# Miniprotein binders against q8lar0: the designs that were tried, part 8

Target 1, 344 residues: q8lar0
Amino acid sequence: FNDGLLPNGDFELGPRHSDMKGTQVINITAIPNWELSGFVEYIPSGHKQGDMILVVPKGAFAVRLGNEASIKQKISVKKGSYYSITFSAARTCAQDERLNVSVAPHHAVMPIQTVYSSSGWDLYSWAFKAQSDYADIVIHNPGVEEDPACGPLIDGVAMRALFPPRPTNKNILKNGGFEEGPWVLPNISSGVLIPPNSIDDHSPLPGWMVESLKAVKYIDSDHFSVPQGRRAVELVAGKESAVAQVVRTIPGKTYVLSFSVGDASNACAGSMIVEAFAGKDTIKVPYESKGKGGFKRSSLRFVAVSSRTRVMFYSTFYAMRNDDFSSLCGPVIDDVKLLSARRP

## First folded at step 16 (miniprotein)

Design y8
Fold by OpenDDE base, look of step 18:
Structure y8 (fold): chain B 344 residues (1-344), chain A 92 residues (1-92)
Amino acid sequence: as target 1 above (344 residues)
Amino acid sequence: SKVTLRIEFTVPDPETAEKIAEYLRDLIEWLAELLGVEVEIEVEVRGNTVTVTIKIKGDPEEIEYLIKLLLLWLEEMAAKLGAKVEVEVERE
């Protein structure tokens, strides 16, 4: 498999007319490259449902998963390799909506209750380790609502092979620049959400775990201001967006944690504070954002007290974009380095 | 209102052309039914080029919506297939 959209991952190839009842797909194999289960709809962009207009983020069509509905695709992969799945989802119901993503034996439940983007669409990512040379990717709506048609819209299903970076002499942290991560869909400016790791040991952001209740945002340099390289992490939900990594350290040895703090040039203006942790040691880094990009460097010097030290970042406060007053945003962290302090 | 849409879709190979022709017909028929508009569809395949003429009758808003949707789809498909698309719209 090559990185990018899955076969018909954008659902631009739909069912035959004979396989449709209105927007409902009545044949489980009617959508090319996908196997359907339950109540599934093929939705054209701009479709009217009562007072709601269903907008597709890209392209002409998307899929909506009703009660206990699922879509499945078999993909060729390499046994033992790590992959991330990225897809767009939008809530269409007022109630708690969840999505189950699975590649046997791995599964994750993604809450889509929190809308991070004003468009109503968010990009979600999930990672798995291939157990064979084939993977069955399943996206499932476990919800049951009064209206069986009610459920999330799904579009833009993509995958990327992950290559976890190893610690080097230049940085004992893995993936400190966040240059390794999930597939970023071109022409989508929302970034990719890295959801909390609840059950699975695999992160779509290699080396880093999201140990908070909410997601962090993975941002790209094409659409956002990034301090270094082409990727960074935006802490979009205050203290509820935390990214962490455990590293090996030598007790009694002095280390320096250095990192960049900035904004994503996404109209997230205001006073921000990033809290960085190295074990029990902490530093608060204020950043005055104009929402137009920029960053500064900060560092934390500490003495390791254990053979393992937890490095963690979160934002002290919640913030919203000042252009739409609704989208969650926050400070950007990047270029995270942990090194032993040089002897004076 | 009545609108005539003429589509010329050129793909890299004739096999793909046939597939696109069939798919596009079905798509138009489904959308027409969904939107409550009447359509007359003529499809021709010559080599690598699919020519589709659609005569649409119905609510003006629904017609415009159908057109927009088809144009959007055609653009996406053209990009995917490395195809060339030309569209002419005649409004009566």
Scores: ipSAE 0.830, ipTM 0.950, lowest interface PAE 0.5, mean pLDDT 94
Fold by ESMFold2, fold request of step 19:
Structure y8 (fold): chain B 344 residues (1-344), chain A 92 residues (1-92)
Amino acid sequence: as target 1 above (344 residues)
Amino acid sequence: SKVTLRIEFTVPDPETAEKIAEYLRDLIEWLAELLGVEVEIEVEVRGNTVTVTIKIKGDPEEIEYLIKLLLLWLEEMAAKLGAKVEVEVERE
């Protein structure tokens, strides 16, 4: 296994003409490296469906998953190791579209929403723990519509091995720089959505869980401004977009939580507030974003009252990008550190 | 509403050239049927180079769309295979 696009993960190799009826794929093995089920279409970029023009964000082709359709690929993995899947998806119908991504027995249902970008295409991520030396990766549209072709477009399916982060002598908090996370497709500058996940489930952002109603966005320094290193997290949906980590602490001991608050240089201008929590202790960090990058440091000193302290961040308010007035955006957090203090 | 497209696609080895030639002919035939344009395709494989000559007749808008699709696909395949692509378009 190697990190990156799955074999034919961008679908630029498609069915032979004899396996097509229009755009419908009629042979379950016709798309190289993929096994199909249900109503599946192979879509050229710019294809018309009635009055709609279906444009893909990269390359010439994508796959559309109609009623109860799935695509599946078996990948060799290391039993017990963690992996993150990244894929691009767009809604094509006016109905409530969603995708079920799975590696048995684990799965997640992801709503395909239009609030995160003006193009309608977003990158989604999901993580799993390998239960054997192979993983059957399935992306499935569980929906049923009157038009059997109605369903999400999918492109750019990639996977990355995740290594469990550990505390260091310089940071009790795991993965505080967000340097370990989902695969970022190099030709797509939208960032990677990390949808909400359960604490007892797996996270594409090791050490962190998205404990909220909406996604957070994982951003890279090649396409965005980040405060430190190559990766950061954008809190895109106010209080409905939160990341958290539970760390081991010693009751009665004093700690300092420090972190950066900034903007991603993505036209997300406005008066913002990041709220940081360490258990019941909290600080509100105002940030005047110009949408052009920049950051400031802040810290929260606290005394642990438990052997486990929940560290959490969210943005107080929703914000939208100034360049389209329709896409959710927000402040960036990065370089999160937790250290014990030598003094009260 | 007639365009001649000539594609030269040079790949690392002759076996890949043969496979690409077969695939590209089939792809063009599918797209032509989908778009309602008429195509006449001549494919020649010389060593590691594939030459495809396509005479396209039909609605000018659909012809340009087909060409755009093929150029996008050739760009992706050239990157994946480490291949060289030369394209000539002759509009009538």
Scores: ipSAE 0.800, ipTM 0.939, lowest interface PAE 0.8, mean pLDDT 89
Fold by OpenDDE base, fold request of step 19:
Parts: sequence; C-alpha cells; structure tokens
Structure y8 (fold): chain B 344 residues (1-344), chain A 92 residues (1-92)
Amino acid sequence: as target 1 above (344 residues)
Amino acid sequence: SKVTLRIEFTVPDPETAEKIAEYLRDLIEWLAELLGVEVEIEVEVRGNTVTVTIKIKGDPEEIEYLIKLLLLWLEEMAAKLGAKVEVEVERE
C-alpha cells in the first residue's frame, strides 16, 4: 500500500440505488471496498437532520455509523511495518460518542467528545504494527443511542507507512523534529489529532507518546507555521495535551534539552507557557503569540539521575483561536534535541 | 421549477467512462428519490466521454441542492481520475 487515501477511503463511490433505503445502506457490500456491519448511512454533504445540517469536510459524501455499526476494509501491508491510519470524524449526537479503531489484534478507543475544531470535524490518527501482509481496518461505533441512526460521520480514511527515526549522535531523542508522523491530507487545514495512547500502543507520532487525557495536534507547514521542517506539534489542550518520550541516559551525566516554542499562525494569540520536563527537572517557557507565526529557542540543562529519562511537554493554559473563538489551540513545539553537554 | 443539467465528463479510458456513466445515473436516481424531485436522465458514452443530460423538476431548493451535490461529486471524481468535466445549467 502506498501512502494516501484507502481505496474509496473518501466514500465518493457509494451504494447502488437499489441498496439504499433513504440514506440507510441495506447491503453490507454496497459501498465499494468496504464491508459494513450494523446501521450504516451514506450521507450527502448538506443533508438535513432536523435542525442540523450534516456537512462533509471534503467531497460530496461520507458515512455515518449508527448503533454498533462498523466499516471494514482489508488492505495489503508489510508484515512488521508500522502504519498510521487517519480519518475525519464528526459527532452528530449530543451524547458521548466514541470510535473504536482496530487492526487485529490491536485496538484503540478514540473519544470524540472533545471538539477541537469549529467545523465539528476533526482528523484522528492511530497506529498499528502489521502482524501479517494484510490488515483488516475496522472503524466501529460502540455506542448505543435511542436513535439507531445517531452516530459519528466518517470520511477521508487514509494510511501512511511509518518509518520511526533512530536516535543519532546528534540527537538521542527519536523524531525530535516530528518530521515522521501520520498522513496529512493536502486539502485539510485542521491538522491531525494524535489521541492519547496506552503505554503498549504504537504512536502515530513515532517516538512520542501522548500521555494526557486529550490529544495533541500534528501540524504541517503548508497550512501552519512550523519552526523547523514540515511538521510540528501543537499543544492544543493545556496540561491535558502532553507529549512524552523516554530516552536512555547515563546517570550523573549532564544533558541539554533544546527545543523551539512558537505558534502555528492559526490565530492563536495570547500569552502561552510551555512546560518542558526532563525527569524531575523542568522549565517554563513563556511565549507571547500574535497568532501569526514565529518561534523562539529554549533549553533545559539537567543532570540525569537514572538510566532512563522522561522528556515531556505540555501547555500550562488552554487557548482558543481568536478568529472563531471556539477552536482549541496552543503553543507549537518543534526541533527537540537532547544531547550530552560537552565538558568544557 | 424545471432545470436542465448537461454534463460532459471525459476520462482517460473507455472502460472508466462506462463505469462512470452507470454510477452517475444510479447516483442521480438515488438523490432524486431522496430529495423528492423528478428527473429524466439521458446518458451517452462516446469513447472516453460521458454525456449526461438531466431534466429536473421539483422544489427549487431541492433542485439547487441536487445540482450542488452533483457538481461537488464531479469535481472530486475528476480530480481522482484525472478527468475533465464541463457542466451547463439551464434554468427555466
């Protein structure tokens, strides 16, 4: 499989007329390249549901997963390789909505309760290690609502092969520049959410784990201001957006953690503080954002106390974009380096 | 109100043209039913070019919505297939 949308991952190829009852798909194989289970709807963009208009982020159509509904696609992969799955999802119900993403034997529960974007659509990412040369990708709505049709909209299912960077003599951190990560859809400007991961889960952001209750945002240079390279991480939910990596260190040795702090040029203006941790050592880095891009460098010098040191970043405060006053935003971190301090 | 939509969709190969023609007809029929509008559909495939003429009758808002959806879909498909699309709308 090549990086990009899965076959019919944008659902622009829909069911036959004979397989439709209104918006309900009545045949499990009616959507090309997908196998359906449960109550699944094929939704045109702009579809009216009561007072709600269901807008599709890209294209003309999306799918909605009702009660215990799922979509499944078998994809060719390389055994032992890591992949990130990315998809857009929007809540259509007022209640707690969750999505389960799985590639057997791996699974993840993604809470979609928190809306990060004003549009109501967010991009979610999840990673897995291929156990065979094929993977069954399943997106499932585990929820049960009174209205069986109620459920999340799904669109733009994509996948990318991940190549985790190895530590080098120039940086003992993996993927410190965040240049390796999930697929970024070229025409979507919302960034990609990296949801919280369990300790045993593979991260769609190689080398980094999201250990907070909420997600961090993976941003690209085409749509955002990025301090270095083409990718960075935006800490969008204050202390509840934390990214961390454990590195090998030598006890008693002095290290310098350096990183860039900035804004994404996404109208996230205001006083921001990034808190960086290296084990028990910490530094607070203030950044005054004008929401128009920019960054500064900071560093934390510390003495390692163990053979393993946890590096972690989060934002002290919550922030919202000043253009829509609703979208969660925060400081950007990038170009993270950890090196042993040279003895003078 | 009555609207006539004429679509010319040119794809790289004839096989794709036939598939698009069939799919487009089916899509229009489904959407028409969903939106409660009446449609008369004529589809012609000549080589790599699909020509579709749709006469739509019904609620003006629903007609416009149908047109909007079709245009959006056509744009996406054109981009995906490396195709060219031309659309003419005649409103009565």
Scores: ipSAE 0.811, ipTM 0.943, lowest interface PAE 0.6, mean pLDDT 94
Fold by ESMFold2, fold request of step 19:
Structure y8 (fold): chain B 344 residues (1-344), chain A 92 residues (1-92)
Amino acid sequence: as target 1 above (344 residues)
Amino acid sequence: SKVTLRIEFTVPDPETAEKIAEYLRDLIEWLAELLGVEVEIEVEVRGNTVTVTIKIKGDPEEIEYLIKLLLLWLEEMAAKLGAKVEVEVERE
């Protein structure tokens, strides 16, 4: 196994002509490196089906998963190690299209929402802890529609090994800089969604969980402005987009939570407020975003009341990008540190 | 409408050249059938270099779409293989 696209993960190698009926794939092994089930189509970018034009995010081809369709690939992994899957997906017809991503016996159902980009394509991520020396990666459309071809488009299936960072004497939080996270596909500048219910072994952002109604977005310095290092988190849906970590603390001891609040340089302009929480203690951090990058530091001093303290961030308000007026966006957090404080 | 597309694809080794030539012919034939355009394909493999000449007849919009798809695919394959691609388009 190597980090990056799975073998033929971008579907640029497709079925032979003899295995096609129009765009429908009629042989379950016809797409190199993939095993298929259900109604599967091999879609050229820009292909018209009825009223829809099916443009793919990169390259020439993608796969459409119709009724009860699946694609599967067996990957060699190291038992006990952590991995994150990234893939591109878009809705094509159904209002409530979803994808079920699994490595048995674990799975996650991900709604394919149109609020995060104007293109309709987003990168999704999900993680797992390998329970054997192989993993069957399955992406499945559990939906059933009148039109059997109706279902999401899939492209750009990638995977990387995760190495969850540990707390240190310089930061009690795990992964406070967000430097460990899902694979970011080259030349796709949308960021990577970390969906709701990304928790524990299934969080592609080690140490952090997303229990909110909407995703948070993982962004990289090659495509965005980030406050520090190469990675950050964008809070894209107001109070419905939150990231959290539970840390060990000593009751009665004073701590300082410090962090950066900034702008991803993605045309997300406006008066932002990031709310940070440490247990019951909170701070509201205003930030005037110009959509052109930049950041400032803020901190929250608190006294722990429990042996475990929940640290959480969200944005107070929804915002939309000024360049399309439809895509959710928001402030960036990064460089999150938690340390005990000296008393006066 | 009629368009001639000439593709020269140079890869690291001749076995890969033969496989790409076979795949590309099959791909063009499938796309032509899907788009309802008529194609005449001439393929020549010399060592590491594949030359494909495609004469395309049909609806101008479908011809341009086919060309656009092939250019996208060639760009991706060139990046994957570390290959050199030259493309010439002659519209009539």
Scores: ipSAE 0.808, ipTM 0.941, lowest interface PAE 0.7, mean pLDDT 90

Design y8
Fold by ESMFold2, look of step 18:
Structure y8 (fold): chain B 344 residues (1-344), chain A 92 residues (1-92)
Amino acid sequence: as target 1 above (344 residues)
Amino acid sequence: SKVTLRIEFTVPDPETAEKIAEYLRDLIEWLAELLGVEVEIEVEVRGNTVTVTIKIKGDPEEIEYLIKLLLLWLEEMAAKLGAKVEVEVERE
């Protein structure tokens, strides 16, 4: 296995003409490297269907999953290792479209939301631990509509091996810099949504859980401004978008939680507030965003009251991007450190 | 309502050239049927180079859409295969 697009993960190789009725794929093995079920279409970018124009985010083709449709690929993996899956998706007709991503026995149901981009296309991520030397990766539309073709578009299916960082004597938080995370497709500048974590405890952002109703966004320095290194997290949905980690602490001991609050350079201008928590202790960090990048440091000194302390971040209020007037955005956090301190 | 598209696609080896030639003819025929345009396709494979000449007749809007799709696809294939693509368009 190598990190990146799965074989034919961008669907630029499609069915033979003889296996098609219009855009409908009629042979379950017609798309190279994929096994299909249900109502599946192979869509050229810009295809008109009634009043809709079906534009793909990159390249010439994508796959549409209609009623009960699935695409599946078997990938060699290392038993016991962790992987993340990244893919692009957009809804096409129903208000409530969802995708079920699975590597048996684990799965996650992901609603396809319109609040994160004006194009309707977003990158989604999910993670699993390999239970054998092979993973059957399935993306499934569980929906059933009167129009059997109705369902999400999918493109750009990629996978990355994850190597979860360990706590160190320089930082007892895992992955405080967010440098370990899902695959970022090189030519897509939207960031990667990390939906609320499922019950399987695995996260495409090792050490961190999304403990809320809505996703956080994983951003890279090639397409965004980040405070430190090459990766950061954007808190895009106010209090409905929280990222958290539980760490081992010693009751009675003093700690300092330090972190950066910044601006992704994505036209998310305005007055913002990040709320940071360590257990019941909290700090509100105002940040005046110009939409052009930049950051400031802040810290929270606290005395642990438990052997387990929950560190959490969210933005106090929602913001929308100034360039499309409809997409949620927010402040970035990065360079998160937790260390013990001597009490004066 | 007539456009001639000439594509020269050079790949690393002759076996890949033959496979791309077969695939590309089939792809163009599918897209032409889908878009309701008429095509005359000539494909020549010389060593590592595929030359495809497509005479397209139909609605100007659908012709330009077909050309746009083929250019996008060729760009992606060239990057994947380490290939070179040259395209000439003659609008009549």
Scores: ipSAE 0.804, ipTM 0.942, lowest interface PAE 0.7, mean pLDDT 88
Fold by OpenDDE base, fold request of step 19:
Structure y8 (fold): chain B 344 residues (1-344), chain A 92 residues (1-92)
Amino acid sequence: as target 1 above (344 residues)
Amino acid sequence: SKVTLRIEFTVPDPETAEKIAEYLRDLIEWLAELLGVEVEIEVEVRGNTVTVTIKIKGDPEEIEYLIKLLLLWLEEMAAKLGAKVEVEVERE
């Protein structure tokens, strides 16, 4: 498989007229390249549901997963390789909505209760290790609501092969610049959410784990201000957006953790604080954001006390964009380096 | 109100043209039913070019919505297939 949209991953090829009952798909193979289970709807952009208009982020159509509904596609992959799956999702009900993403034997539950973007659509990412040369990608709504049609909208399912970077003599952290990560859609300016994941699971952001209750945002330089390179991480949900990495260290040796703190040029203006941790050592880095981009460098000098040191970042406060007054935003971290230094 | 939509869709090969013609007809019929509008559809395939004429009757708002949706879909398909799309709208 080549990086990008899955076959009919944007669902622009829909069912035949004879396979439709209103918006409900009544044949499990009616959507090209997908196998359906449960109550699945084919939704045109602008579809009216009561007083709500369902707008699709790109294209004319999306799918909605009702009670216990799922979509499945088999993809050719390389055994032993790592991949990230990315898709757009939006809530359509004021209920607890979750999505299960799986590639057997791996699975993840993604809470979509938190709306990060004012549009109602967010991009989610998940990673897996291919166990064979084929992968069955399944997106499933485990919920049971009174209205069987109630459920999330799904669109733009894509995949990217991940190449985890290795530590170097220039940086003992992996992927400190965040240049390796999930697929970024070129026409979407919302960024990609990296949801919380178990320590034992593979991250769509190689080398880094999201250990908090909420996601961090993966941002690109085409749509955002990035301190270094073409990718960075935005800490969008205060202390509930935490990214961490465990590194090998030598007890008694002095290290310097350096990093950039800034804003994404996304109208996230205000006083921000990034908290950085290296084991038990911590530093608070204030940043006054004008929401128009910019960054500064900071560093934390510490003595390692163990053969393994946990590096972690989160934002002290929640923030929202001042243009829409609804989208979650926060400080940007980038260009994270950890090197040994002389003891003061 | 009555609106006539004329679509000319040119694709790279004749086989694709036939597939698009069939799919587009089916799509229009489904959407018309969904939106409660009446449609008369004429489809012609000549080489790599699909010509579709749609006469739509019904609620003006629903008609405009149908048109917008079709245009959006056509743009996406054109981008995917490397196709050219020309659309004319006649409102009566």
Scores: ipSAE 0.809, ipTM 0.942, lowest interface PAE 0.6, mean pLDDT 94
Fold by OpenDDE base, fold request of step 19:
Structure y8 (fold): chain B 344 residues (1-344), chain A 92 residues (1-92)
Amino acid sequence: as target 1 above (344 residues)
Amino acid sequence: SKVTLRIEFTVPDPETAEKIAEYLRDLIEWLAELLGVEVEIEVEVRGNTVTVTIKIKGDPEEIEYLIKLLLLWLEEMAAKLGAKVEVEVERE
């Protein structure tokens, strides 16, 4: 498998009538290409649940994972290669919800409590290293609610092979332009969330780790204003959205960290501040956003004090879009470069 | 309220046509049950073309919802299969 939707990853092929009890799927193999466990529902777009209408982001159908429910698909991969899994998810319960994503022996817990988009749907990404030529992809709801049907909606499960870039003489940072990352669906304009990840895990944004409580957003040039190339990162949750990379440096040597700061042309207007860190050295970069795109360059000159230096970015303040007054948004960072420089 | 929906779905090969015909019938039956509407379904496969006629009786809002859902699904499937779809709706 290379890039794109998994087989029946959009769930447009559903169970047979005989395998349905209302919206509940009663046969574990009833959804083509998927194996089910627990209370799983096949939900048509516009389905009424009490006073709530369940809307599917794309297509006619999605699946809902109830108490301790899971979906599994076996996919062909290349041993030793890295992949990102991307899927859409929406909460249907008032309580805190989370999803477990796994490809044995790797696993991750994704909190979906925070709603980033006014639509209620967000795209989440996770990365793994293939240990064999096959992978069992499992999405699991570990939650237990009074209503067993209560749980997240899942749709649009996709995968992309990742090719982590290497440092060069022109940039000692990996993937400083963010051009390598998770699958971007061509018809989705919300961007892709890179959730918090541990240091030991592989990131769906190669070279960069999200070392905060909330996610950063991966944006594309087809739907957003991007300073350079076709991809960038939006810092959508203030200080709780932080992206970082550890780089090898020489103690006592002078370096210059340069980067672009802008907005995504997503109606995120207002006064913004990006804080950039290189070890203990820091700079605050103000940016006045009109929410219509644009960027400026900034730089931080510092002397390395260790053989390893941590580069990190976050936004000082929270912001919301001024068109819906609800969606989280923030400044965009891109074209990040770290180079050695002469001493002043 | 009564509505007649006529669908013509043309796919690249006859085998795919048979599969779509079976799936579409089953889907309509399930949705009709779910929404509490009554349906009469006629399906015909000729070569690469599937023709489906659905007579729907029930609550007007549920009927319209069923129609919208089917149209949405048909569009997605047409795009995936490189197929052509034509739909006619007659409201009584």
Scores: ipSAE 0.807, ipTM 0.942, lowest interface PAE 0.6, mean pLDDT 94
Fold by ESMFold2, look of step 16:
Structure y8 (fold): chain B 344 residues (1-344), chain A 92 residues (1-92)
Amino acid sequence: as target 1 above (344 residues)
Amino acid sequence: SKVTLRIEFTVPDPETAEKIAEYLRDLIEWLAELLGVEVEIEVEVRGNTVTVTIKIKGDPEEIEYLIKLLLLWLEEMAAKLGAKVEVEVERE
């Protein structure tokens, strides 16, 4: 297995003409490397459907999953290893379009929301632990609409092996720099949504849980400003966009939680507040974003009251990009460290 | 309206050239049917080079859309295969 697009994960190889009726794919093996079920279309970029133009994020083609449609690919993996799947998706017609991503026995149903970009296309991520030497990766539209073609577009299906980092004596938090995370497709500058989850071992952001109603966004330094390293997290939906980690602490011992707060250089200007939590202790960190990058450090000193302390971040307020006035955005957190203050 | 599109696609080996030639003919035929344009397609494979000549007749907007799709696809395939692409367009 190699990190990156799955075989034909960008769908640039499509069905034979004889397996098509218009854009509808008739045979279940017609798209190379994929097994199909339900109503599936192969969509050229810019295809017109009624009043809508269906533009794909990269390349010439994407796949649309209509009523009850699935695509499946079997991938060789290493049993016991962790993997993250990344894919592009866009809603086309229904208000509540969703995708069910699975590697049995686990799955996640992801709403396809339009609040994160003006294009309507976002990258989504989900993670699993391999239970055998292969993984059957399924992306499924469970919806049923009057128009059988109605359903999400998908493109750019990729996978990455995850290597969860461990705490060190220099940082008790796992993955505090966010350097381990989902695959970021080259030359797609939207960042990668990490939808809400509660399973730390299967998070596409190892060590961290997205404990909120909306996603957080995983951003890369090739396309965004990040405070340190190559990766950071953008808190895109106020209090509805939160990351958390439970860490082992010693009751009665003093700790310092330190972190960076900044902006991604994505035109997210405004007065922002990041709220950081360590158990019941909290700090509000104001940040005046010009939308052009930059960051500051802040810290929270606390005394642990439990052997396990929940560290959490969210933004107090919603913000929207002032270059499109429609996309949710927010402050960036990075370089998160937790250490004891000193030994008495 | 009428447009002649000439594509020269050079790949690292002849077996790949043969596969691309057959795929590209089929792709153009599907897109032409989908867009309601008429095409005459000549495909020649010489060693590791595929030459496709397409005479396209129909609505000017659909012709330009077909050309745009083919150029996008060729760009992606060239990157994936380490191939060289040359394209000439003659509009009448």
Scores: ipSAE 0.810, ipTM 0.942, lowest interface PAE 0.7, mean pLDDT 89

